# Ledger of designs, part 37: miniprotein binders against q8gw64

Target 1, 233 residues: q8gw64
Amino acid sequence: SSSSQSLSFSSNSFSSQPESELLQALPSSKPKSPPLQLPWLIVGLGNPGKKYQGTRHNVGFEMVDALADAEGISMNTVNFKALFGKGVIGNIPIMLAKPQTFMNLSGESVGQIVSFYKIPLKQVLVVYDDLDLPFGKLRLLPKGGHGGHNGMRSIIDRLKGSRDFPRLRIGIGRPPGKMDTANFVLRQFNRQEQEELDHTFQTGLEAIRILLLEGFNKSATFVNTRKSMEQLS
Key: E = the ipSAE of ESMFold2; O = the ipSAE of OpenDDE; V2 = 0.75 times the mean of E and O plus 0.25 times the DockQ between their complexes.

## First folded at step 23 (miniprotein)

Design J94 (at its last look DockQ between E and O 0.01; V2 from the best seeds 0.00; counts 0 for: pae E 6.3 > 1.5, pTM O .587 < .8, placed apart)
Fold by OpenDDE base, look of step 23:
Structure J94 (fold): chain B 233 residues (1-233), chain A 81 residues (1-81)
Amino acid sequence: as target 1 above (233 residues)
Amino acid sequence: GSEVKIVITFTIPDEDQPEMLRDIKQAFADENVDIKSLTPETDKDGTVTMTFRITAPSQEAFSEALSRISQLLEDLEKRRS
């Protein structure tokens, strides 16, 4: 009588609890939209009107026009008592401005632009004529006084006495003999002076590009170490 | 006093004409001096010749009007240098 012991295998149903993998949604690092870079303001100084075209005091306008042409920027917008053009150099948004206030009131325009767009003063480049630099000589400075230049005085005054903005100075030299400074700056360049300034503007364009793309120190080195055309002859 | 009528001609850039006309009219608004602009003439270079007919009640009032207009022109030039 062989007693067949029936081994009842109790199938323990392992209830596989679904491990709800909490897919911790890794916070999708929204690509931090590159911080909306505030535009650079590049201001040329001068006087409006045909009478002032090609004058020493308008060399800041000519530099801005040369930059506008080289970058394909139309200077056709009138706002804040200035002619404006908007463009981009590389990835840097720029605003070109020629104040139409006359020279000694340039600060009215620049102050309004800076205030409206909230432009940091480190991103305000002023381009202007300078009596203390040899003709055709460029100099880039991070800050400074007005040096007797009434347009720069007006800007500093409207910026609450701030001097901490970059400036590209274009040398026009000193008046010959006993000529009055006002008459000298309002005198047109001769053809030879204008031809030399065209080379100055090309150097100025490159200096502005370097300033925007590579920063102040590289641009200042590029500009301030160059000889004037008069020193190469 | 005898009414003094004098015509004065100023040559200014075209861009200054609207401002100069306004400033001259404003400077004499409260004065017994009548200032009438005649038709401006524009040259080939864009320079505007503005002619003013000034009527003043006296020679002194006329001399004052001239002095004020001269000062406005100088102040306009001083904005440019």
Scores: ipSAE 0.236, ipTM 0.573, lowest interface PAE 1.3, mean pLDDT 83
Fold by ESMFold2, look of step 23:
Formats: C-alpha cells, structure tokens, sequence
Structure J94 (fold): chain B 233 residues (1-233), chain A 81 residues (1-81)
C-alpha cells in the first residue's frame, strides 16, 4: 500500500483546532490501540441540500454544527452516508455525524457507524427536532420511542428495534391551526428564531459536555429544568 | 474563502474509481469549488481515502458539494448490490 498526507493539521472552516490521531478507532487491518474509552457518537438529524437549510427539521444538523465549531471539530469528511467528524471533549473521544440520506433513512448511516466502531448504544446521542416541545426548549431522555419522528423511527428500526440510546430533543412547537406538520417542519426559521436558537444551542452544548463528563442524571437536571428563550422573552 | 481539507472515504473496485473521481470533481465544479490538491490513499482492505484541499465561495456551496458527493457514493453502492 502507499500513503500520502496533508502536511498541515485538518481544519474546520468554523474552527481551527487540529484533529487528534488518538480518536482513530480500530481499523480491520491495523493493530488496535487502547482508547481511553469507547467514543461517543453524536448524531444530528436533518435533510441534505440547499432546499432544507435553515428548516425546522434540520435543527439537529445545526446543533451538531454548533458543537463542532465550539470544539474545533472538522465536519468535512464524507463517510458512512454522512458528513462526519472526530474530536475530543475533555479526555472523551467523540464522533459527530449528520446523515445525508434523507430523514427517513437516517438509520442506514447511524447503523453503519455504530456497527463499524462498535459503539455502545448508551453512548449514541441523537439530536433532533420535536413537535411536542415549545420552541427552543430542550429535553434530554435516556431512551424512548420515536415519537412519530421519521428519522428516529429509521434509527430504531436499523438498531433492531432498540430504544435504549439517549436523545436530545429540540422543541420546535406545533403549527397553529390546521397547518400540515410536514409543511411546518420544512419551513425556515426567521431571523429572530435563529438568534434564539443560538442560545438554545449553547445550552445544548453545555448539556452534552455535562452528559459526557459527569453523566446523564446531572445533564438531564441541567437541561430539562431550564426555561426556553421563548418563555424568557 | 480559506482553504479547507476534505476527506472522502469509500470502497469500490479499481475500475470504477476514475468515474467516481470524475463525478466528485464535477460536484465541486458545479458549486464553483476550486480544488487546490488531491491526495488519494488506498489501504490494503481496498478502502480509498481521498484528501482534497479546496476553496469554496460560500458555506452553502461547500455543504451542497459534500451532500452531492455523499449521494453519489450511495448511488454507486446501490448499483453494486
């Protein structure tokens, strides 16, 4: 085999931190290294393409992008039917994924990543939009059903029906009146909503850090009891 | 925009790699993404890793190019199945 490499560290256009080689998982042909621990996989759900950028259904993508920026992780790798990146929070290796399949096929991507890296399901966090929560409210749950969300349904199905993985739900509210929910989730956030979501994302980033470093119960207490920015304004 | 490193990983037969590379380059070109360098590496397992250094006119162009490339790889997988 032959190899060639970039002479510079990888960079993300959203950050400048170099990628750590210590985040590499076991390849099939190479001697394995002992990782400090198995990595977390953090999945943001959405639909690919310009048509869906900024839509409510893509808030999971936006949360993962915000996390990548905050931690200096480059989301510029195409693998596992996803835009993919590796990084570290504290001493904990993480992998970030934004499945590019379309929402209802997200499980094809997540299943490949989980199987390839042998990630414990308890260390798979899925971040997605939630119609049952007020705009900007976050909720962290340790397990559960799909709640009618097609991306979550796809993931549960691909994981052989397992529901035993944490989720961070991002409230988008429900449409007023008789607006079809499919149309509602594909509508763009306005500028004010995007500004409020920046605060929501900062809270979500902290919840994720606490989850990884201090455990589920402390993270759930932190995030599940906070008021949304909508309630504060 | 600044130069950005992109890593694309896939496994396909050697005879299909030239067309896949052409299609990847076309996805970049369609979004006016300029390729500064390309470094392909193939592992003994047949896994190909292509490292591109590019400049993109916008974040939208960058994201769209990568999304199209992901779709190209999925389509190739389906045709082989």
Amino acid sequence: as target 1 above (233 residues)
Amino acid sequence: GSEVKIVITFTIPDEDQPEMLRDIKQAFADENVDIKSLTPETDKDGTVTMTFRITAPSQEAFSEALSRISQLLEDLEKRRS
Scores: ipSAE 0.097, ipTM 0.613, lowest interface PAE 6.3, mean pLDDT 80
ESMFold2 (binder alone), look of step 23: mean pLDDT 74; pTM 0.664

## First folded at step 24 (miniprotein)

Design J100 (at its last look DockQ between E and O 0.30; V2 from the best seeds 0.62)
Fold by OpenDDE base, look of step 24:
Structure J100 (fold): chain B 233 residues (1-233), chain A 81 residues (1-81)
Amino acid sequence: as target 1 above (233 residues)
Amino acid sequence: GSEIKIVITFKIPDEDQPELLRDIKQAFADENVDIESLTPQTDKDGTVTMTFRITAPSQEAFWEALDRIYQLLEDLEKRRS
């Protein structure tokens, strides 16, 4: 009687627990919502018409034209009593404006543009001629008075006496000798003065780009420190 | 041109918000410009900060759309005064 011991092989079913790979959902980097933008207004001051082209009092127009050319912005829209162009620098909507009013009425045009586009005064850059700066010298200021400049007076008056807008001042120097200021600002630049201003405009362009992209303090440092180095040479 | 995406913001009276949103929706229904209204922020002064994402096929189309939004806003303000 051969007792066949049946060896029951107990098959230990290794239940391989699936390692639930916790796919750590990489925090979906919420696409950084594009920065909130409001239009900027860059205003050059001058008088309209061929007789004022290339005059000291129109250097604000020339700076705006140089900016328009450098950014590929067509100055072909006539609205709000201005000739203006619309563009984008980086991701910032910009308007370039040349008020086609007489200089003393520039505030009428600027006030209409600011009102329509709801532009905060901190985003209104006014570019204009300044008798109290040496020729070809730039100065960026966050605020100030009109300094006797009729276009700046008109803008401040139209903005209800507000002075809290940035300004890029372009030096034209003081009249030589006993020359009347009104006659001096209406004189055209000579060729040498124009060639120096072309370099001033290139610096002005870069200052405006820095203002838009990097803010006022960096732009003011860039513009206002160059003046100190050239006074040491 | 290259597609442009800009987020614009402005303040209006809170009571103007429903009308402006309707007027924008109607004005841009068939346009090649997408205008997404983002979550508005109500301020304690009874104003609301409106925020729009504008997607346009060019800078020109963007500015045309933006001008139209500001015109709708001006027209709304004139109807209240």
Scores: ipSAE 0.767, ipTM 0.909, lowest interface PAE 0.6, mean pLDDT 88
Fold by ESMFold2, look of step 24:
Structure J100 (fold): chain B 233 residues (1-233), chain A 81 residues (1-81)
Amino acid sequence: as target 1 above (233 residues)
Amino acid sequence: GSEIKIVITFKIPDEDQPELLRDIKQAFADENVDIESLTPQTDKDGTVTMTFRITAPSQEAFWEALDRIYQLLEDLEKRRS
């Protein structure tokens, strides 16, 4: 029985033009409000202070610093409990933040920024260390849990449990031997690891540019499948 | 920085629209940001989504104007509490 074909739902998409109450004309074919066009926020997670520089837990800070350097954005301003920078990539407004609250309170900073700039959560990218990925590997995901990461837990809690924001996970591997994860994330990368991370950060910069200019799916394809970039290089 | 073209959107309540829109336009004007077009869309809850297509002389001018606009929106929210 196909009796509903003549009753298809085209009218819910295309029929509201004449009822606009705004003095300027509502577009006659507009089925819904246009997408909001708002700035992006890119957050790198870590702990403040020179004691934590170069640690695995601060690799999110390093990724954002690499992006800031590549785009000429200063990260020397303190605002929203973060080292905070503003710029434009390909005519897309962006904000960069490195919360200075200690890791487990990162949500206080991110929440203030999101609230003040009215940023939709799909335009909040959080960059952080990930024990579930091999060292130097990247994964771009549109949502998810905190995976035991205290900074991600803080952000999710501050956003009232919402997990619907993208993340760029940076693989740091797992602890050798019997070292617990808390001690492992506070150890510094060695020289070889830091050199390999430079390549990882360049891939991350490309992924972020693609995310902003071409959309999530194209960026996720690029980041999550290295064969595409290897074929282009 | 060089001249940039940006599309940016703000959501405003209808009862505050004329005054807030005037202040938004002034924030752009104070930084020599040209408004090339303004596209309104009335939402179901009576708020209006305003999409601005602008040309700013630099990204610094754009962000100066934009920060003023977000402060105006924040101040409006506090008054309506």
Scores: ipSAE 0.678, ipTM 0.874, lowest interface PAE 1.2, mean pLDDT 83
ESMFold2 (binder alone), look of step 24: mean pLDDT 79; pTM 0.724

Design J95 (at its last read DockQ between E and O 0.26; V2 from the best seeds 0.60)
Fold by ESMFold2, look of step 24:
Structure J95 (fold): chain B 233 residues (1-233), chain A 81 residues (1-81)
Amino acid sequence: as target 1 above (233 residues)
Amino acid sequence: GSEIKIVITFKIPDEDQPEMLRDIKQAFADENVDIESLTPETDKDGTVTMTFRITAPSQEAFWEALDRIYQLLEDLEKRRS
């Protein structure tokens, strides 16, 4: 199985084709139909309202806001129970959503958007806080469960139990001592943490751009193998 | 905004293709979006996948046309249910 897949050439190719065209014609099988070219949906999770701004649970909102700012996309329109924006990255149509339900009802918003735009679930990226990752660490996964996250539970339930959508997890660390996780996620980041998150968000922006332009595997390699400034110090 | 080139696909039921394709083309035309090419592919599930290669004068024009098209598709689904 080692070298045999590259040894055969068609006898007809040599009389009328240059060698580079022959090599391009033989080494691989392309998909029979083109991939669907559909918009992406990028969802940041959080709770609406001033009192939740800056909380760990709202870091998904912050990531999407950073992306919207970088791409010049307005997030001021309310639609589908979300602050909702539309744009193009590298000629790829994208939609950005921050559900304005409470966290545990995020699936109501996401479900409406997915249904209306007929978005394939592999093109729905959900960005959210993850207490199983160190603060500021990013991880991109192609699918999975909710890990006890109420917003992810709501989305999975609304999508008929499907777990086949990518997620960008943003590490918020674990609660100190035996602090309740519900209380921990509602705590504000301190000033130092907010400053470190700016770096995390820039890495997340690049990971999302790579995801859209170059595919999941390259984005996952980029973001999942990186060490944060916290890890390097 | 700046002129953009987009490749976008839609799935249309076989029996609704003539009317829906006309309406999609009109939605693009209403926003001055040029269709460079259109590639149909018949699927086994009774649908046609239509791939449009378009040039829009701006991303705003593109999204205005695209939202109209998704509304047309949603209205079609409601008529068939």
Scores: ipSAE 0.688, ipTM 0.886, lowest interface PAE 1.2, mean pLDDT 84
Fold by OpenDDE base, look of step 24:
Structure J95 (fold): chain B 233 residues (1-233), chain A 81 residues (1-81)
Amino acid sequence: as target 1 above (233 residues)
Amino acid sequence: GSEIKIVITFKIPDEDQPEMLRDIKQAFADENVDIESLTPETDKDGTVTMTFRITAPSQEAFWEALDRIYQLLEDLEKRRS
């Protein structure tokens, strides 16, 4: 009587619990809401008409034209007593304006643009000629007086005496000898002066881009420190 | 052109907010520019910070829309004065 011991192999069913990979839903980075934007106004100062083209007092117009060309902005709109263009740098709406008033009435144009577009004065950059800066030298300031400049006086007066807007000053130097200031600012640049100004405009463009994209302090450092290096050479 | 998305902010009196929203909705009903009104913020002085997301197919279309919004705002201000 051979007792066949039936070895019952108990098949231990290893229930492999599926490791539920907790797909940590990466917090859906809410698409960063586009930054709050207000338009900027960049104003070049000058006088309208062919007789003032290329004059020291129109260097603010030339800087705005150089910016318009570099950014592909058409200066073809006539409104608010200005020739102006509208564009976008990065994600910042910008207006470039050349008041077509006489220099001493520039504030009438600027005041109308600022009023219509509700532009905060911290976003009004005025670009103009400065007798107290060496030729071709830039200076960015957050505020200040008119320094005897009639266009700047007109703007400050139209802005109810406010001086708390940024300005890019372009050095034209002082009159040689006993020359009258009014006659000096109405002289055209010579070819060598114009070639130097083209380099000034390239620096000015970059300073304006930095101002818009990175803020005033970085732009002021960029512009105002270059002047110290060139005085050491 | 590349699509442009810009968020613009306006401060207006709280009492103007419903009219400004109607005027914008009416002005842009059939335009290729989308204007989304975000949640307004009421200031303690009785002003409202209105925020608009403008989506436009070009820079030109964006500026045309923005100019129209500024004109609507000016017209609203003139009706109160």
Scores: ipSAE 0.775, ipTM 0.913, lowest interface PAE 0.6, mean pLDDT 88
ESMFold2 (binder alone), look of step 24: mean pLDDT 82; pTM 0.758
ESMFold2, fold request of step 25: ipSAE 0.656, 0.661, 0.649; ipTM 0.875, 0.875, 0.868
ESMFold2 (binder alone), fold request of step 25: mean pLDDT 83, 83, 83; pTM 0.780, 0.775, 0.784
OpenDDE base, fold request of step 25: ipSAE 0.742, 0.744, 0.740; ipTM 0.901, 0.902, 0.900
ESMFold2, last read: ipSAE 0.653, 0.677, 0.673; ipTM 0.871, 0.884, 0.883
ESMFold2 (binder alone), last read: mean pLDDT 83, 83, 83; pTM 0.783, 0.781, 0.779
OpenDDE base, last read: ipSAE 0.749, 0.749, 0.743; ipTM 0.904, 0.904, 0.902

Design J96 (at its last look DockQ between E and O 0.41; V2 from the best seeds 0.63)
Fold by OpenDDE base, look of step 24:
Structure J96 (fold): chain B 233 residues (1-233), chain A 81 residues (1-81)
Amino acid sequence: as target 1 above (233 residues)
Amino acid sequence: GSEVKIVITFKIPDEDQPELLRDIKQAFADENVDIESLTPETDKDGTVTMTFRITAPSQEAFWEALDRIYQLLEDLEKRRS
């Protein structure tokens, strides 16, 4: 009687538990909702036409052009009696405007732009020439009067007497001797004055960037504490 | 250009809200610009603060869209006057 010992091979089924790699779903950082923005209007004051290019009374136009060039904004749109460009600095929509009215009618253009784009007056920066500031001197103010400036008078009048908009004042100094103010503001800058103004425009441009990105108080501190080149010589 | 994503806000009469939203929806139905209306906030003075997220393929396309929204708003205001 041959006892056939049946060797039962117990097949140990190695259940390889798949290591479920917990793909820790990286918390999908919900893309931060873009910040709330309202358009800014930056207005340079001047007179249109070749005869007013490079004149003291057009320094507001030159500052806007310097900003347009530095930000890559094309000043090619004609509307609201202005030449203007549209762009974005960071996430802030900006309009750069040069009213193509005569200086004393600048408020007509600015008032139309402000009305159409519903721009709050705190976001209307006006850049203009100022006789009461030394040449090349910048001042940023949150409000104020027109100081005898016809463009600023026109804007205030069109804004129903409101003075509560920021202004960047560019010093052109007082007329020499007994020269009439109207004739003085219509004189072109000489080469040395233009070279100094180019440095003024770089400072003004940075002040506008700070105003947009960091607010009025930082920009005003930055501008108002700087010496002009004439005060460094 | 680079994609632009900006949230704009403006205040209108509460009674204008349904018309403006229809006008925007119709104007941008086939455009390469996405306009998301966020939850409006109603003020006690009978005005509503409208908030839109604009997503555009460029700064130019963003400004074209924004100009069109402000034109629709101006046209709506003129129809009430």
Scores: ipSAE 0.752, ipTM 0.900, lowest interface PAE 0.6, mean pLDDT 88
Fold by ESMFold2, look of step 24:
Structure J96 (fold): chain B 233 residues (1-233), chain A 81 residues (1-81)
Amino acid sequence: as target 1 above (233 residues)
Amino acid sequence: GSEVKIVITFKIPDEDQPELLRDIKQAFADENVDIESLTPETDKDGTVTMTFRITAPSQEAFWEALDRIYQLLEDLEKRRS
């Protein structure tokens, strides 16, 4: 059979239809995003034992201890090869861990915690010493490599090569002269450096609170654009 | 404050939902944690996401219940392996 169909075309007309639909759909208020639905894990890196206390390599331990003290969280429980603490910050469940496996095996501890609590990697914050930042400067990054840091290498390897977890890097400066990097990170901070680190730790505590309560971007803006004490002198 | 209000989520396979949900509710109840609401949501991979809005009498009560719940999830995972 044959069929006859008339094709009609309507011309385009210029219209402000999107603006009209928006005005008719305005709600009285916007719903807020819900709070975080899974616990956070905050890991401070270092080496166990009194021999390593106060060393540059243990500054991650010190940052987590400062956070635990500020939030009233005990770090005396041993679990998952870590000194381990649990609490709540602003209705956000948190876990604090200081792996006791020595630095280059930190991934064994972190991996066990992440597996048991089913923690998304974006909610695993690792805090550690950084040779490439000026002393006392903080940097919050959403992901990255290990930068030659043996603890970060261990964690990345244990997480099957994933680099998609945030890190708070604590600047320890570079070794003087031709000093070996391994020797430098095992040296203790002097008195002046320890006093300056108190300020660095308070800034880090605020950055962590902002991270948990307001999100990564706001925390990164707060901490990454902040001047170090050497820049303020 | 001593009392805490928390939103927490668990992901479980749909085939285990009734049994696990019962056990999760019991873990909260044993620690006097009140469940204000529960919202189940089925994901594309067949996993059910259960979001609990709870009020616990303390952080310690919350974490005691939560650790028991994660142990339940761990035990389920071992039965599947």
Scores: ipSAE 0.658, ipTM 0.865, lowest interface PAE 1.2, mean pLDDT 83
ESMFold2 (binder alone), look of step 24: mean pLDDT 78; pTM 0.701

Design J97 (at its last read DockQ between E and O 0.48; V2 from the best seeds 0.66)
Fold by OpenDDE base, look of step 24:
Structure J97 (fold): chain B 233 residues (1-233), chain A 81 residues (1-81)
Amino acid sequence: as target 1 above (233 residues)
Amino acid sequence: GSEVKIVITFKIPDEDQPEMLRLIKQAFADENVDIESLTPETDKDGTVTMTFRITAPSQEAFWEALDRIYQLLEDLEKRRS
């Protein structure tokens, strides 16, 4: 009687529990909605026409042209009694404007642009010549009076006496000797003065970029602490 | 040009909001510029802050669209005056 011992192979079913890799859904970083933007207006002050090109009173126009060139903005649109260009710096829509009114009527143009584009006065930068600053010296201020400047007076008057807009002042110095101020501001820069102003415009351009991208306080620190070329010689 | 995507904000009377949205939708129906209206915020003074996301194929197309929106806004304001 051969007892056949049936070896029952107990098949241990290794239940491989699938490690459910919890794919922690990386919180889909909702693409940060682009920042809320309002247009900026950068106004250079000057007089229109060839006879005023390269004059001390037109240094605000030259600064705007230098910014337009550096940003690839075409100054080809004529509206609101201004020649202007439209562009974007980073993600900020900007308008560069040269009022084509006489200097004393600049506020008419600026007031129309501000009204149409609903521009907050904190986003209206005015660039202009200043007799009370040394030649080539920049100053960025958050507010102020017109300082006897007819273009700035016209803008303040058109803005209902508001002074709470930023301004980039470009020093042209005081007239030499007994020269009349009106005749002095209508003199062209000499070649040496123009070469110094080109460096001033590069600094001014960078200050405007900092103003737009990093805000007023950083730009004011950048500009107001710099020495002019005349203070380095 | 490179695509431009900018969020613009307008403050208008709350009562103008439906008409402004209608005008924008009509003006840009067949344009290559996308105008997305975001959730408006109503202020306590009876104004609404409208927010638009403008997507345009270039800076030029963006500014053309933005100019058109500002013109629609001016025309709407003039109808109340």
Scores: ipSAE 0.773, ipTM 0.912, lowest interface PAE 0.6, mean pLDDT 89
Fold by ESMFold2, last read:
Structure J97 (fold): chain B 233 residues (1-233), chain A 81 residues (1-81)
Amino acid sequence: as target 1 above (233 residues)
Amino acid sequence: GSEVKIVITFKIPDEDQPEMLRLIKQAFADENVDIESLTPETDKDGTVTMTFRITAPSQEAFWEALDRIYQLLEDLEKRRS
């Protein structure tokens, strides 16, 4: 707040610095957050086809499907090389996409959507499987590299090397023994893992709603500090 | 019904503003979307950022209008490039 003594101001010049600039420098009561003015794109990554259904590499598809189901958004339209859905959460227009390219070509789909709707990259959330996180753990990050994930590599390349878009990483654990990464990500989740993922997806839904309605920092605090189910049992 | 209230922005070249604004208003009107307010911001790069506050009768009506508007913007970009 301004002081009654005006100690922070030595200039007598008025209108050389607009009054609004001084008000911006001073803290005030928590201002009302402005509504988001641009649509969001939420991308779930995976490989198309029945052969890949239920695989670890398709968990991004499953997360987006859970969101679509919870929000009543149909994912039956094909556009931009994706199964594509549109809706509104609160006052926020959203688009959901499951690229139907192969994983390593996901950037072809995402790039077309971003270009057509002129979506700011900070409002492009990519949801995908992550080998560096324990099974069922979620992590929300504001930007980053591809971490060896071919879908993320494809997206970064298509966006001209930009890494300035948020990601929701879904932990799938690491390959057992000497199994290579490619074989591991193409294996299906077992029944117990799928039951645990239902809880992971509910947490992901909450994180995404907070992201859209309250902003990145609040969502990251919610999801990145949340304990896994094994820590609660 | 399931009305939605949306704030959405479009960036339009200054030279095309009268035509594009008319077409955008028509796209909203065709879907019975009410424009509650419109706030222009002139930028130094020869464009105007137009912020619309709208009320649509449904999210489907909103997206039908919005998709048409994005198509109009895409067509404009191709015409100018």
Scores: ipSAE 0.673, ipTM 0.887, lowest interface PAE 1.2, mean pLDDT 84
ESMFold2, look of step 24: ipSAE 0.661; ipTM 0.874
ESMFold2 (binder alone), look of step 24: mean pLDDT 81; pTM 0.736
ESMFold2, fold request of step 25: ipSAE 0.618, 0.649, 0.670; ipTM 0.866, 0.870, 0.882
ESMFold2 (binder alone), fold request of step 25: mean pLDDT 81, 81, 81; pTM 0.739, 0.744, 0.733
OpenDDE base, fold request of step 25: ipSAE 0.763, 0.763, 0.759; ipTM 0.909, 0.909, 0.907
ESMFold2, last read: ipSAE 0.666, 0.608; ipTM 0.882, 0.847
ESMFold2 (binder alone), last read: mean pLDDT 81, 81, 81; pTM 0.745, 0.744, 0.744
OpenDDE base, last read: ipSAE 0.770, 0.769, 0.770; ipTM 0.912, 0.911, 0.911

